# Ledger of designs, part 37: VH-VL binders against q9umr5

Target 1, 268 residues: q9umr5
Amino acid sequence: SYKPVIVVHGLFDSSYSFRHLLEYINETHPGTVVTVLDLFDGRESLRPLWEQVQGFREAVVPIMAKAPQGVHLICYSQGGLVCRALLSVMDDHNVDSFISLSSPQMGQYGDTDYLKWLFPTSMRSNLYRICYSPWGQEFSICNYWHDPHHDDLYLNASSFLALINGERDHPNATVWRKNFLRVGHLVLIGGPDDGVITPWQSSFFGFYDANETVLEMEEQLVYLRDSFGLKTLLARGAIVRCPMAGISHTAWHSNRTLYETCIEPWLS

## First folded at step 1 (VH-VL)

Design n1 (framework fv_modakafusp)
Fold by ESMFold2-Fast, scan of step 1:
Parts: sequence; C-alpha cells; structure tokens
Structure n1 (fold): chain C 268 residues (1-268), chain A 122 residues (1-122), chain B 107 residues (1-107)
Amino acid sequence: as target 1 above (268 residues)
Amino acid sequence: EVQLVQSGAEVKKPGATVKISCKVSGYTFTSYYMNWVQQAPGKGLEWMGWIDPESGKTDVAEKFQGRVTITADTSTDTAYMELSSLRSEDTAVYYCATDYWSGYYPLGFDYWGQGTTVTVSS
Amino acid sequence: DIQMTQSPSSLSASVGDRVTITCKASQSISRYVDWYQQKPGKAPKLLIYKASNLETGVPSRFSGSGSGTDFTFTISSLQPEDIATYYCQQYYSTPYTFGGGTKVEIK
C-alpha cells in the first residue's frame, strides 16, 4: 500500500483548498491516507513561522509514528517553508518525498495583492523598513521577505528564512542539516506564470542578486557551501525539478496535468 | 577568542608525503568549513580545497585532486591537509582558513592559521 | 571556474595619496568578494567583506565598492604601515579564486 500523505497549506489558506488534490490522489493511488492539517487557517497563517512550525510539528509526530514505512509531505506556498523547518528541527522524521508546491524557498521580493491587503501603502522597495523590524518579524510573510537591495538587513533581521537556509549562523545548524538530509526526495514545483511568488525561481532555490538578475540554485552561496544539504541531495540524485508554465499561484493544488506530471510519480 | 594553530615547518624530499595540522579553538569546529590555501614563495594565494568537519565531505581544486587529502578529527578539533608525491614546486606556505559566519554575514576567510612552511629539496 | 583579474599588479605612491585597486570577475558574483592585506611573512588579514563592509578593527581609510563583475578597493590616505600586497577573492562558488595581488609600495 501507499505511504500516508500530509498536506500543509499556505498564506490565507485552509484545508478546504486541497479538495481537488485529494480527488487526484484517490484516483491514482486508491487507499492512500491523506491528512490535510487544519492549523493556522486564514488570518492565523500570519502568525510567526516558528510558532507555526511548532504547531505543525505536534500534529505530524503521531502521523509519522504510525507509519514506520515513511510518509510524504505536500507543502503549498508558505507551507513549503514550514515543511523545510520541520525537516530540520525533527530528529526523527521519516519523510520520503517532500513535495514543495510553488514555495518561496529563497524568499519573496514582489508586490502582491496579499502584501497590499496587509500593508496597503508599502511597495516592495520600502517594505524592508517594516519587515526587518522586531515588530515586522512577528508576521509570517516578513519571515521570508528577502530584499536583494538590503541583503545586509535581511541577513541580520530575518528570524526564520536566513536561519533555515544557513545564510546566518545558528547553534543548531549542524543538527538541522543532518535532519534535513534524511529526506528521500526533494520535489520542487513552480513556474513563470505563478503571479505571486517573485522571483518564481525562488521555488527552485534561485533568487535575485543586487541587480535583480536571477541566479539559479547552483550559483547560490547556500548551495555552494552546502549550508543545509542541497549540494549533497543533488549529488545523491534526490532533487527533482518540475517547472510548469501556465499555472497561477492558486492553481498548483488543483491542476490535473501538474498533478500527473510533477506529484503523482513521487507518491509511493 | 577564535584561533587556528598550525603545525611547524617541514623539510621533505621529492616524492615524500607531508601532513599539516590545524587545531581550532573558540568556535564549534563542526559548524563551519575549513579551507586550505597554498602560497608559493613570492607568489599569490591559491585555494586548495575545503572540508565540512561534520560530514567529512571535501571539495578539492582540480589542480590538487589525486595528491591532496583533507581530513578532520572532531575529537581533537583538528583539520589535516596531506599532500603526496611532493615536487619542488610544492615548496610553499600552507594556510588553513575558516569560512566563519559571524551571525550576520558570510565573511569569507576571517580567521587564518599562522601558516606552515613546507620546503621540498633534495 | 570564476577568474579574478586584479589590476594593477604593483604600484608606488606617496604617504597621503589615494590608492585604487580594481578586480574584475569573469561572471557576475553579486557582492561575494572580499579584500585581504598580506604583509611579508604574515597570514592574510581580512579588510573588506562582501564587497563594501569594513571588518571590525580595520581603519576607515580602507573601503570597497562594486557589484556584479567590477569591484574597487580604495585606501583614501596611504600610510607607511599600509605597505603590503592586497588580494581580492570571490567566495560566490568553488573553486574559490583570488586575484593576482597588488603590491603597494611607498615611493
């Protein structure tokens, strides 16, 4: 039989958004136990990411304990960063496939409707003033705000992303790397028509340099220094890259062609 | 506080092997990569490779592949660089250097050992 | 491999002069370049990290600038103790590469 699947939602989202994903899994892998975690829904998705990691950790521990053969994670948008941290902080996770659906793995630097709702007078060029304050770091979206023109402030102030990416040191970095490296497969999904994740290559560990030129994963210091294991995973053949055009941010979990191409092959 | 202390000068004959040590104090040895840099007399700096002391994983520059072995002993917080089949052009000062992260920035090589002179002569 | 081309290879200047050294990368390296000072018989000393950041304890007459492929290191007012060889180094990707060095002498 198939390994259980745990689903983690994104910003301003809830478990209900994954109804189509569940239908696809039931069709192609009948009998799969799928748990969509119903935590930090809606406005609660704005809580600091470390708080969310703790809550999701408590929810996944009993699921993983009951599945000695392993589990799969499907983590959408901001949820992909939660799952990154779960894999690092859990000494005993048994995750086989970690499937990241359009998650800003290297951060976000773009004006979106979500940002304008929360910070109506802010533009991407000046949001660093809010996000890199202690007050701003109490909001999840600021935990992965990565301004390439103020990289010094990002490295100093990011309470979450800079730490899990190994871009700033942390006493637990060595343990976090060891834990993360236990994952069987890191499946990265994203595309140019997402419209929210900026740059879209952030879903594949690419990101802007100071001139807003996108540098891909293999050109990132994080990869080159193997700060949390990306180079090791790639050498092991454990990283899968599945870009797809024509898919908007809210459609990654409800597009059949994407599911069949990028997700289905990794649900053993 | 952070210190890298290297072993003393070596005089070797062509074809011999030399093993240089770099003992670390003042930070967690396993958390940061240790780099090795060669400097021939009167010449510039050349990166040889690094080791991740936690995993034992190494990356060695192509010029030195097959002759250089970099190792780490986490029980003594000591990194080693072993260079085999020594030639006269290997006469140089060898440095260990930590790729230390200050908690704010990746700093490149902010801490260096004092250097170990290796002379290859017949 | 990323090639770092450093210019000039040597220079002579008077005390109080402004000294400028340049370093060109064969591809974009963002701001991942450091500058080192090396005095005869000593290990290199980090002066500037990440293109423009002054290392703690280093005099303010030293500065760095640039991004992408073109980087500049400046000593605003040369002092006798600044006689040394200066190196740029990229740490954007392995193999890490150094510039050829610039020997600074006082005339």
Scores: ipSAE 0.000, ipTM 0.394, lowest interface PAE 18.1, mean pLDDT 88

Design n10 (framework fv_modakafusp)
Fold by ESMFold2-Fast, scan of step 1:
Structure n10 (fold): chain C 268 residues (1-268), chain A 122 residues (1-122), chain B 107 residues (1-107)
Amino acid sequence: as target 1 above (268 residues)
Amino acid sequence: EVQLVQSGAEVKKPGATVKISCKVSGYTFTSYYMNWVQQAPGKGLEWMGWIDPESGKTDVAEKFQGRVTITADTSTDTAYMELSSLRSEDTAVYYCARYSDWGYSSLYFDLWGQGTTVTVSS
Amino acid sequence: DIQMTQSPSSLSASVGDRVTITCKASQSISRYVDWYQQKPGKAPKLLIYKASNLETGVPSRFSGSGSGTDFTFTISSLQPEDIATYYCQQYYSTPYTFGGGTKVEIK
């Protein structure tokens, strides 16, 4: 039978957003046990990411324990960063496929409606003043704000992304790398028409340099140093890149063609 | 307290092999990459390679491939650089230097050994 | 290999002068450049990392800037103890490469 699937939602999101995804899985893999985690829904998605990681970890442990053959993770948007941290902090996870749906894996540097709701007068060029403060780091979106013009502030102030990416030193870095490397497949999904994730290549571990030129994953220091295992995973054949044009940020979990092309093949 | 201590000066004949040690103290040896850098008399710095003491993984500059072997002994917290088929052009000061552990978006040599002088003469 | 072209190869300045050294990379390296100071008979010492970040314990008169291919290292007010050779180094990709060095002397 098929391995269970655990779904982790994104910013200002809830389990309701995944009703179409569940229909697709039921059609192609009937009998799959799919659990969409109803934690940190709506405004609670603004809680610090480490707090969310702790809560999701507690929910995931019993599901993994009941599935000795392994589980799959489907993690959407901000949820992809939660899942990155879960795979690093859990020394006993049994995740086969980690499917990242348009998640800002190298961070976010773009003006969006979410940022304007939280910080109505701020532009991306000035958001570093808020996000790289102790107050700002109490909001999930600031935990992965990555201003390419203030990388020194990002390194010193980021309480989450800089640590998970191995961009700032942490005593647990070696253990986190070994834990993450236990994943069977890292399936990266995203595209140029997302409209929220900026740069969209962040979903594939690409990001802006100081001139706002996008450098791809293989050009990142995180990859070159193999800080948490990307180079090792790529050499192992465990990284899958599935870009798709024509999909907006809120449609990744409700597009049948996307599901059939990028997700379905990795649900064993 | 936190320091890298290298072995003493060596005088070798052409064709010989030299093995230089770099003993670590004051930090966790397996947490940082160890690099080797060559500096010929009156010349600049040239990177030779690095080792991850935890995994034993190495990366060696193409110029030195086939002649340089970098190893680490975690039981004695010591890194080694072995250079074979010595030529007069290998006369230089050799430094071991620590790169930060995983986690830095910035790679830099923050701690250096005192240097080991190798003289290759007929 | 990424080539780092450093200029000037040497300079002589007076105490209190502003000193500027440049490095040019043969291809874009983002901000992945460090600057080192080396005094005669001693190992190099890190001053600036990732183009513009001052290492802990290094005097504030030292600074760095630049991105892409062009990088600058500055001593805002030269002191007698700053007599040394300065090197830039890229770590964008292996092999890591150093500039040719700039020898700084006081008049």
Scores: ipSAE 0.000, ipTM 0.412, lowest interface PAE 16.7, mean pLDDT 88

Design n11 (framework fv_modakafusp)
Fold by ESMFold2-Fast, scan of step 1:
Structure n11 (fold): chain C 268 residues (1-268), chain A 122 residues (1-122), chain B 107 residues (1-107)
Amino acid sequence: as target 1 above (268 residues)
Amino acid sequence: EVQLVQSGAEVKKPGATVKISCKVSGYTFTSYYMNWVQQAPGKGLEWMGWIDPESGKTDVAEKFQGRVTITADTSTDTAYMELSSLRSEDTAVYYCATEPWYYGSETYFDYWGQGTTVTVSS
Amino acid sequence: DIQMTQSPSSLSASVGDRVTITCKASQSISRYVDWYQQKPGKAPKLLIYKASNLETGVPSRFSGSGSGTDFTFTISSLQPEDIATYYCQQYYSTPYTFGGGTKVEIK
């Protein structure tokens, strides 16, 4: 039978958003046990990411324990960062495919309606003043805010992303790297028409330099230093890149062509 | 219609072995783990273990390790729980029950057998 | 092992009364608690799954709430057919553990 699939949602999202994804999986892999985690839904998705990681960890432990053959993760948007941390902090995970749907893996630097809702008068150029404070770090979106013009503040203040990416040292870094490297496949999905994830290449571990020129994964220090295992995974043949144009941020989990091209092949 | 049908009541002497069956119908046997639960007279429910019928993998509670063997026969869609070296405190009703594996699915799967009474007396 | 402490062990109430039963886990179990009804001589029947979700076909007078370590089960208006023993069960990690049960009687 097919391995169970665990789905982790994104910012201001809930399990209901994945009804089309569930239909696709049921059609192509009938009998698959799919669990869409109903944790940190809606406004609660603003809780600090380390708090979300703890809650999702508690939820996935019994599912993984019941599936000795392994599980697959499908993690959407902000949920992809939660899953990144889960794979690092769990010393006993049995994840085969980690499918990241348009997640800001190197961070976010864009003006979006989500920011305007939380900080109505802020621009991306001045959000660093709020996000890189202790108060700001109590909001999930600030945990992965990566201002390329204030990289020194990002490195010192980010309580989540800078640590999980190995951009700032942490006592657990070696253990986190070994845990992350147990993943079977890292499937990265994203595209230029997303409209929310900025730069969209963040979903593929690319990001802005100080001039807002995008540098791809292989040019990032975290890759070159192999801080959490990206270089090792790529050498192993375990990283899959599946970019697709024409898909907006809220459509990654409801586009049949995307599912068939980028997701279906990695569900065993 | 999902049904779990267990074998009939047993009376055993101390030191004997009992083997209880749980035959399923109405769903794909290999898709769900099967739990076994003990209920002593006048007491509550106590989990004994589960089996994955597809792989044969089991997990057995510490109290029953070394005495309980849980097996599954996929050709007959039947799970078995065998308890050896019976003691008077093993007198109980034993239930099979499907594992509620589906978290957040449209179908929450939780079905129980009718129970099998095992009496251990000298 | 995770201990589930269920209270009260028994209660007597009148038809139409609101009945509340509590379960406390010895550690955080998120929302992985089910509630069962057991009538004499019968197998347990699932009423509430994942702390607060009503099983299909179960009357709406039954409800559940809670997360972490504290969980409650409520019958909003007790009916004669509700006379039974009720159990909570955690399935967060093995060994799965049940509460001690609450016997509900009519006075």
Scores: ipSAE 0.000, ipTM 0.390, lowest interface PAE 17.7, mean pLDDT 88

Design n12 (framework fv_modakafusp)
Fold by ESMFold2-Fast, scan of step 1:
Structure n12 (fold): chain C 268 residues (1-268), chain A 122 residues (1-122), chain B 107 residues (1-107)
Amino acid sequence: as target 1 above (268 residues)
Amino acid sequence: EVQLVQSGAEVKKPGATVKISCKVSGYTFTSYYMNWVQQAPGKGLEWMGWIDPESGKTDVAEKFQGRVTITADTSTDTAYMELSSLRSEDTAVYYCARDFTWELRPYYMDVWGQGTTVTVSS
Amino acid sequence: DIQMTQSPSSLSASVGDRVTITCKASQSISRYVDWYQQKPGKAPKLLIYKASNLETGVPSRFSGSGSGTDFTFTISSLQPEDIATYYCQQYYSTPYTFGGGTKVEIK
């Protein structure tokens, strides 16, 4: 039979957003047990990402324990960062496919409605003043704010992304890398018409340099140093890149062609 | 399995027109640019132009402007390169090659067609 | 047009040797150079993109470096299957231009 699928939602989101995804999975893999986690919904999605990781960990442990053959993760937007951390902190996860659905894996640097709602008088050029404070790091979106013009501040103040990416040292880095490398497949999905994730190549571990020119994953120090295992996974053949144009941020979980092309092949 | 399959070899007389096809499978045709490259016998590679199948926009090297037309048919997932006013020096193998968007992986051609030999002789 | 001058035009080396090929652009092109391998009768195959990035599935003995006008492609330990012609290509501006190619042969 098919391995169970666990779905982790994004910022200001809930399980209802995945109704179409569940329909697609049921059509192509009937009998698959799909669990969409109803944790940190709506405003609670603003809680610090480490708090969310702890809560989601508690929810996924019994699901993984009941599936000795393994599970798949589908993690959308901010949820992809939660799943990155889960794979690192769990000594015993049995995840086969980790499907990252338009998640800002190298961070976010762009003006969006989400930021304007939370910080209405800020713009991307000055948000670093708020996000890289202890107060700002209590909000999930600031945990992955990555200002390419203030990289020193990002490296020193980011309590989450800089640590899970191995961009700053952490006592647990060796164990986190070992745990992450147990994943069977890392499936990266994203595209130029997303409109929210900035740069959209962040979903593929690309990111801005100081001139706002995007450098791809293989040019990142994180990859070159193999800080949490990207280079090892790529050499193993375990990284899948599935970019698709024409899809807006809120449509990744409800586009049939995307599902058939990028998600369905990885749901054994 | 990503494949680019080109039409078969052509023998043409000087002044004729040739139209080569490149049918794609295994990926979304409109998500990648399609390049055309010429290789004369025993010589190196020469870029002819590209097309964005989604928008229909093209860019053609000056050497081939006025003689080359590059098109794409999204209903059949096929790109075409038409070369008119053929001369003996157009005898070559012609390749189609896809590339990623400029934002993700700018301008590298990761999958190539098998090539189409065009011979121009009187 | 940006001219890509590739050297040498041919070389012979033994299995296990380090092989180095260079490519010079007529103007600064940042890092916008790719390297391709072409075996007789076959289509070219991408090995290195954007000066130094190894394409997926390509053996780690292949590497690239350089920026601006000077670029280098290296095979750290030549294998029999590496007999081919290698091309650099710039994509800083259209028309995209290839180097003249380097034919690599085993002694």
Scores: ipSAE 0.000, ipTM 0.373, lowest interface PAE 19.1, mean pLDDT 88

Design n13 (framework fv_modakafusp)
Fold by ESMFold2-Fast, scan of step 1:
Structure n13 (fold): chain C 268 residues (1-268), chain A 122 residues (1-122), chain B 107 residues (1-107)
Amino acid sequence: as target 1 above (268 residues)
Amino acid sequence: EVQLVQSGAEVKKPGATVKISCKVSGYTFTSYYMNWVQQAPGKGLEWMGWIDPESGKTDVAEKFQGRVTITADTSTDTAYMELSSLRSEDTAVYYCATAYDSRGWYLNFDYWGQGTTVTVSS
Amino acid sequence: DIQMTQSPSSLSASVGDRVTITCKASQSISRYVDWYQQKPGKAPKLLIYKASNLETGVPSRFSGSGSGTDFTFTISSLQPEDIATYYCQQYYSTPYTFGGGTKVEIK
């Protein structure tokens, strides 16, 4: 009788990573139908985010149709951006809780092992040259690369994040905002010891200014303009912030204390 | 099944006002803009404006400002387009069209009403 | 306002011919162009959305291409049921604007 849960994985990840999360849910909410979507696994997670959104959309439609009472989304890392777009492009989604596990909601500006593997000679200061090219925008990582020193290039070249955040105009912005606002709860999770998401406050819609000073969500233009509904959701009491220290990027889905504190309360 | 059903043909005298209705079914009326399009006999399509049924906000093309009023009644899922001070040049077929897209991707006019013929006779 | 200049205004072709219609926008509109088919006495029908995407249920002989200011609509092998007037439309910004239309006739 619990609402079904749909899980969306992250970069270079697969459904296997969530076995501990499934154990926790089974212990606290026995009988919950949990579907971990087995799409864009491993290296396929590098495919453009709009392509991933299309594939995940096709997978979630029948799950949502079978659950008229609603569903919950748990979306990890890059998967949180996929889920952001799903909530905007689906005119009939019935998502109650959208639980974002350490996802770079305002973008990424940091050197990670993933970026070093893909672009071994590039530093974060130089990656804008690759990511803001047409070729670079064919990679998911570059779809949410947000260089605070080249914000003009980000706004012009980002084919995904700048659009879903309403930072650049798009004909669908009004429809996307209306769809997104149907979500029951936006549960944001992240922390300073993540080590991958940079700045870690990106998981809470905070981000660097041109001096690399972090500005929180309420200071962002996307919030102040209410571009996709953050200000409206906050006023509605629908945004939950759950920061936790001591958790590394690959541990958000396998830490029992994190689950009990930040996830379990939102799985009605 | 999405359907837009418009009111029937009208014959009006110059200076009169006409009010055309567009009743929707098969989708959430308040979630999508309702657009109005004019087509004069033997001519092309001309966008008149849209309404957001949820907020009541409208955007009207400059050519029609001051003469056209677009409204929506959410209790009956019906949009209205009212054109005043009619002239012979207003003789046309008027369409309602919605940008409802079940994919959620684009503001295309996926669904159209059947059209309402308005004749302004001298 | 963004102007959409459509050409030609009319054309006649034989069954099986390749038909090409063009639209030019007065400013860059990225890919936010739709193409509609209108038969006499009927409402327009969406065929192509966002420059190149085929609407569900529309025959594969219809296609679109282009970005920025120059857009093309093609019927690869004209059929008798394709006689109609075709319109491009930009939805990059309001007021939304249509091209002048292209009447397609069979020779």
Scores: ipSAE 0.000, ipTM 0.406, lowest interface PAE 17.5, mean pLDDT 88

Design n14 (framework fv_modakafusp)
Fold by ESMFold2-Fast, scan of step 1:
Structure n14 (fold): chain C 268 residues (1-268), chain A 121 residues (1-121), chain B 107 residues (1-107)
Amino acid sequence: as target 1 above (268 residues)
Amino acid sequence: EVQLVQSGAEVKKPGATVKISCKVSGYTFTSYYMNWVQQAPGKGLEWMGWIDPESGKTDVAEKFQGRVTITADTSTDTAYMELSSLRSEDTAVYYCARSEYWGDYGPFDIWGQGTTVTVSS
Amino acid sequence: DIQMTQSPSSLSASVGDRVTITCKASQSISRYVDWYQQKPGKAPKLLIYKASNLETGVPSRFSGSGSGTDFTFTISSLQPEDIATYYCQQYYSTPYTFGGGTKVEIK
């Protein structure tokens, strides 16, 4: 029988967005138990990411406990960062495939309609003033705001992303790395036509340098220092990269070709 | 303060067309969907449709398809609902109500005061 | 279409009483249920959104709970100003549908 699948949604999103994904899974892996978590939906997705991690942790514990053969995670957009933290803070997770569906793993630095709705007069060049304040860090989107022109502020103010990426020291870093390394496969999905995740290579642990030139995962200090286990996972053959062009941000969970190419192979 | 102000009461003959306006103030008109809801005398609420004022996209309930046209004028921050081929059963109070959309559907948090439409005979 | 069955259609209670209203969806709608209060001659007012969230400015005596198909709305201590008709509404999919309403009256 197939391992259960747990789905974690993104910013301003909810469980109902995944109806097509559930249809695809049912067609190719009939009998799979799929749980789409109805936590932090809609505007509640703006709650601080550590708060969301705690809530999702409480929800996944009983599911994982009932599945001794393991579970798979499919985590969309912001949800991919929640799942990264879950894999680090849970000292007993049994996740086989962690499927990260267009998630800003190294952070976000780009103007989007979501930011305009929240901060209508802000530009990406000035958003660091809001996001790197204590007030700003109470919003999930600011928890992964990564301004490449103010890296010192990012490192000092980021209450979430800098910590889980090991870019800033934390007492639990060694334990978090050990926990994360228990994952069977890290499946990274994203593409150039996403239109929201900026740079889109953030979904593959690439990111801007100070000149806004994208450096890929293997050039990041996070990777080179093996801060939370990326280099170790890659050496084990546990990282899968599945880029696809032609897919907009809201279509990753509802494109059949994407599902068949990037997701289906990892749902044993 | 957010306000939705609707046009005044209408009395129409069967077969006529009525056009109701909903003028908004106190928020960015294009940031919220505008819904229309019908309430017959002494009866419950029935959703008619919505419009996204930014894109002009509409969704209209099957019961009202072919008779209802929902439009928005961003230059005057006004939404309209036009109901044609009026019948006695269309006698009702009609409400506009905004709903937030930031990637997920939100509640009808602010409502207009309602417009009474009476279809004679 | 998703049907919302609301019960009871009417109730009478005394000031200070606990009042409970229920809504049942014909299919699972996750938490996409809102509750509205409508006083005679007035537009509906949002009280509870997304099954259990209290709208800003609404008194804490109002609460909601439930998920899937079964939803409950509660007034913990009925006040005279709470006399109204209450409606549930699903917005999981279009067409959005309302329950039949519950008329709350004082004994």
Scores: ipSAE 0.000, ipTM 0.418, lowest interface PAE 15.5, mean pLDDT 89

Design n15 (framework fv_modakafusp)
Fold by ESMFold2-Fast, scan of step 1:
Structure n15 (fold): chain C 268 residues (1-268), chain A 123 residues (1-123), chain B 107 residues (1-107)
Amino acid sequence: as target 1 above (268 residues)
Amino acid sequence: EVQLVQSGAEVKKPGATVKISCKVSGYTFTSYYMNWVQQAPGKGLEWMGWIDPESGKTDVAEKFQGRVTITADTSTDTAYMELSSLRSEDTAVYYCATGPDYSSSWFRYFDYWGQGTTVTVSS
Amino acid sequence: DIQMTQSPSSLSASVGDRVTITCKASQSISRYVDWYQQKPGKAPKLLIYKASNLETGVPSRFSGSGSGTDFTFTISSLQPEDIATYYCQQYYSTPYTFGGGTKVEIK
């Protein structure tokens, strides 16, 4: 029957947010075993992403071991970055579809209520002073803060995103690429009305250049160098792009039309 | 569980060639570099080189270039280290070593080691 | 090549003592240093990775610290089974290099 589905939540989120997604899956793929991981909920989602990757890895190993035909991952917002790293550090993952729901795959550069709550007096233009410090890198949101006006600082200070994207050299880059390339399908979902992920094209590996002009995935150095396998996956026909307008950040996991169009087809 | 099993002890004459094997189990052989380390009697550890079993790419320390060849056979999950033109100073224990990353903190280069293969070069 | 200078070459201490070993890199290696324990006739065993992370199953009396060029390995309360030679190793760039080793003996 259907492969099990593992769900990873986002920043300031919990497993409860996915109740509608579970209803949709049950309706279209009855009998699917869906596990929504309840690790790093709420404020614990602010812990360093490498710490979160370790915890989620420990939780997914027994699920994957019990499903020799493979599993699917649905990873929301910040959770999509956790899943990116999981696929790189696990030499034994058996993930078929990795479904990324509005995740800032190339980073975040935008003012949001989350950042204002955490850093009330900081604007996006000066957040690099906090995020690119050793102290700042102990917070998950700073692990994927990508200031296009201070790219040298991002490359030097990012302890997570610059490394998993191959934007800075790492001794594990070759093995991380091999592991990531074992994924069956990389399904990228996002849209212009998200309102949180900035630029929204970050969910599709696009991002700002130094003039804040968005360059798409195929123009990124990470793609051109094939740093972790995006070019290889695209050539293999394994990348699916599913943009949808009219969906706000907190609605990706509870919109039926989005589910039917972008998620349902990849849950074999 | 991860296991690296090396071939048995060898006694060689000067000028001979020795080929040591390292058979792996418990992880995906092609996912990680296999390293070789030399330890002369009563001395410290010296890195010789590594191989990427998937691509066949190798990197060998300058001291051993021209005399060491590192290979991998993916059909048997076995790595090999061949050392030619043996001299008395090559008498040592040779280890294969690797480290699958099962932790988010960072990849470790030598988490798993073979038991070692003693090579004695004597006339 | 990056040189790893390890000190002391040997030490003798009593059970329960705090033992400290240092390793100095000839250039900055960030935190890319591991620490190994080797008992006579056995292969080395990883104890600490990436300067300060304790390997699974290794007793908490072992710890590591440092960044850049200066690294420290500590045994907070020496036990009889800790008699061994200890090595640091950098993996910032190839060739990977080991320190000269520190032989730890009990008085």
Scores: ipSAE 0.000, ipTM 0.389, lowest interface PAE 17.7, mean pLDDT 87

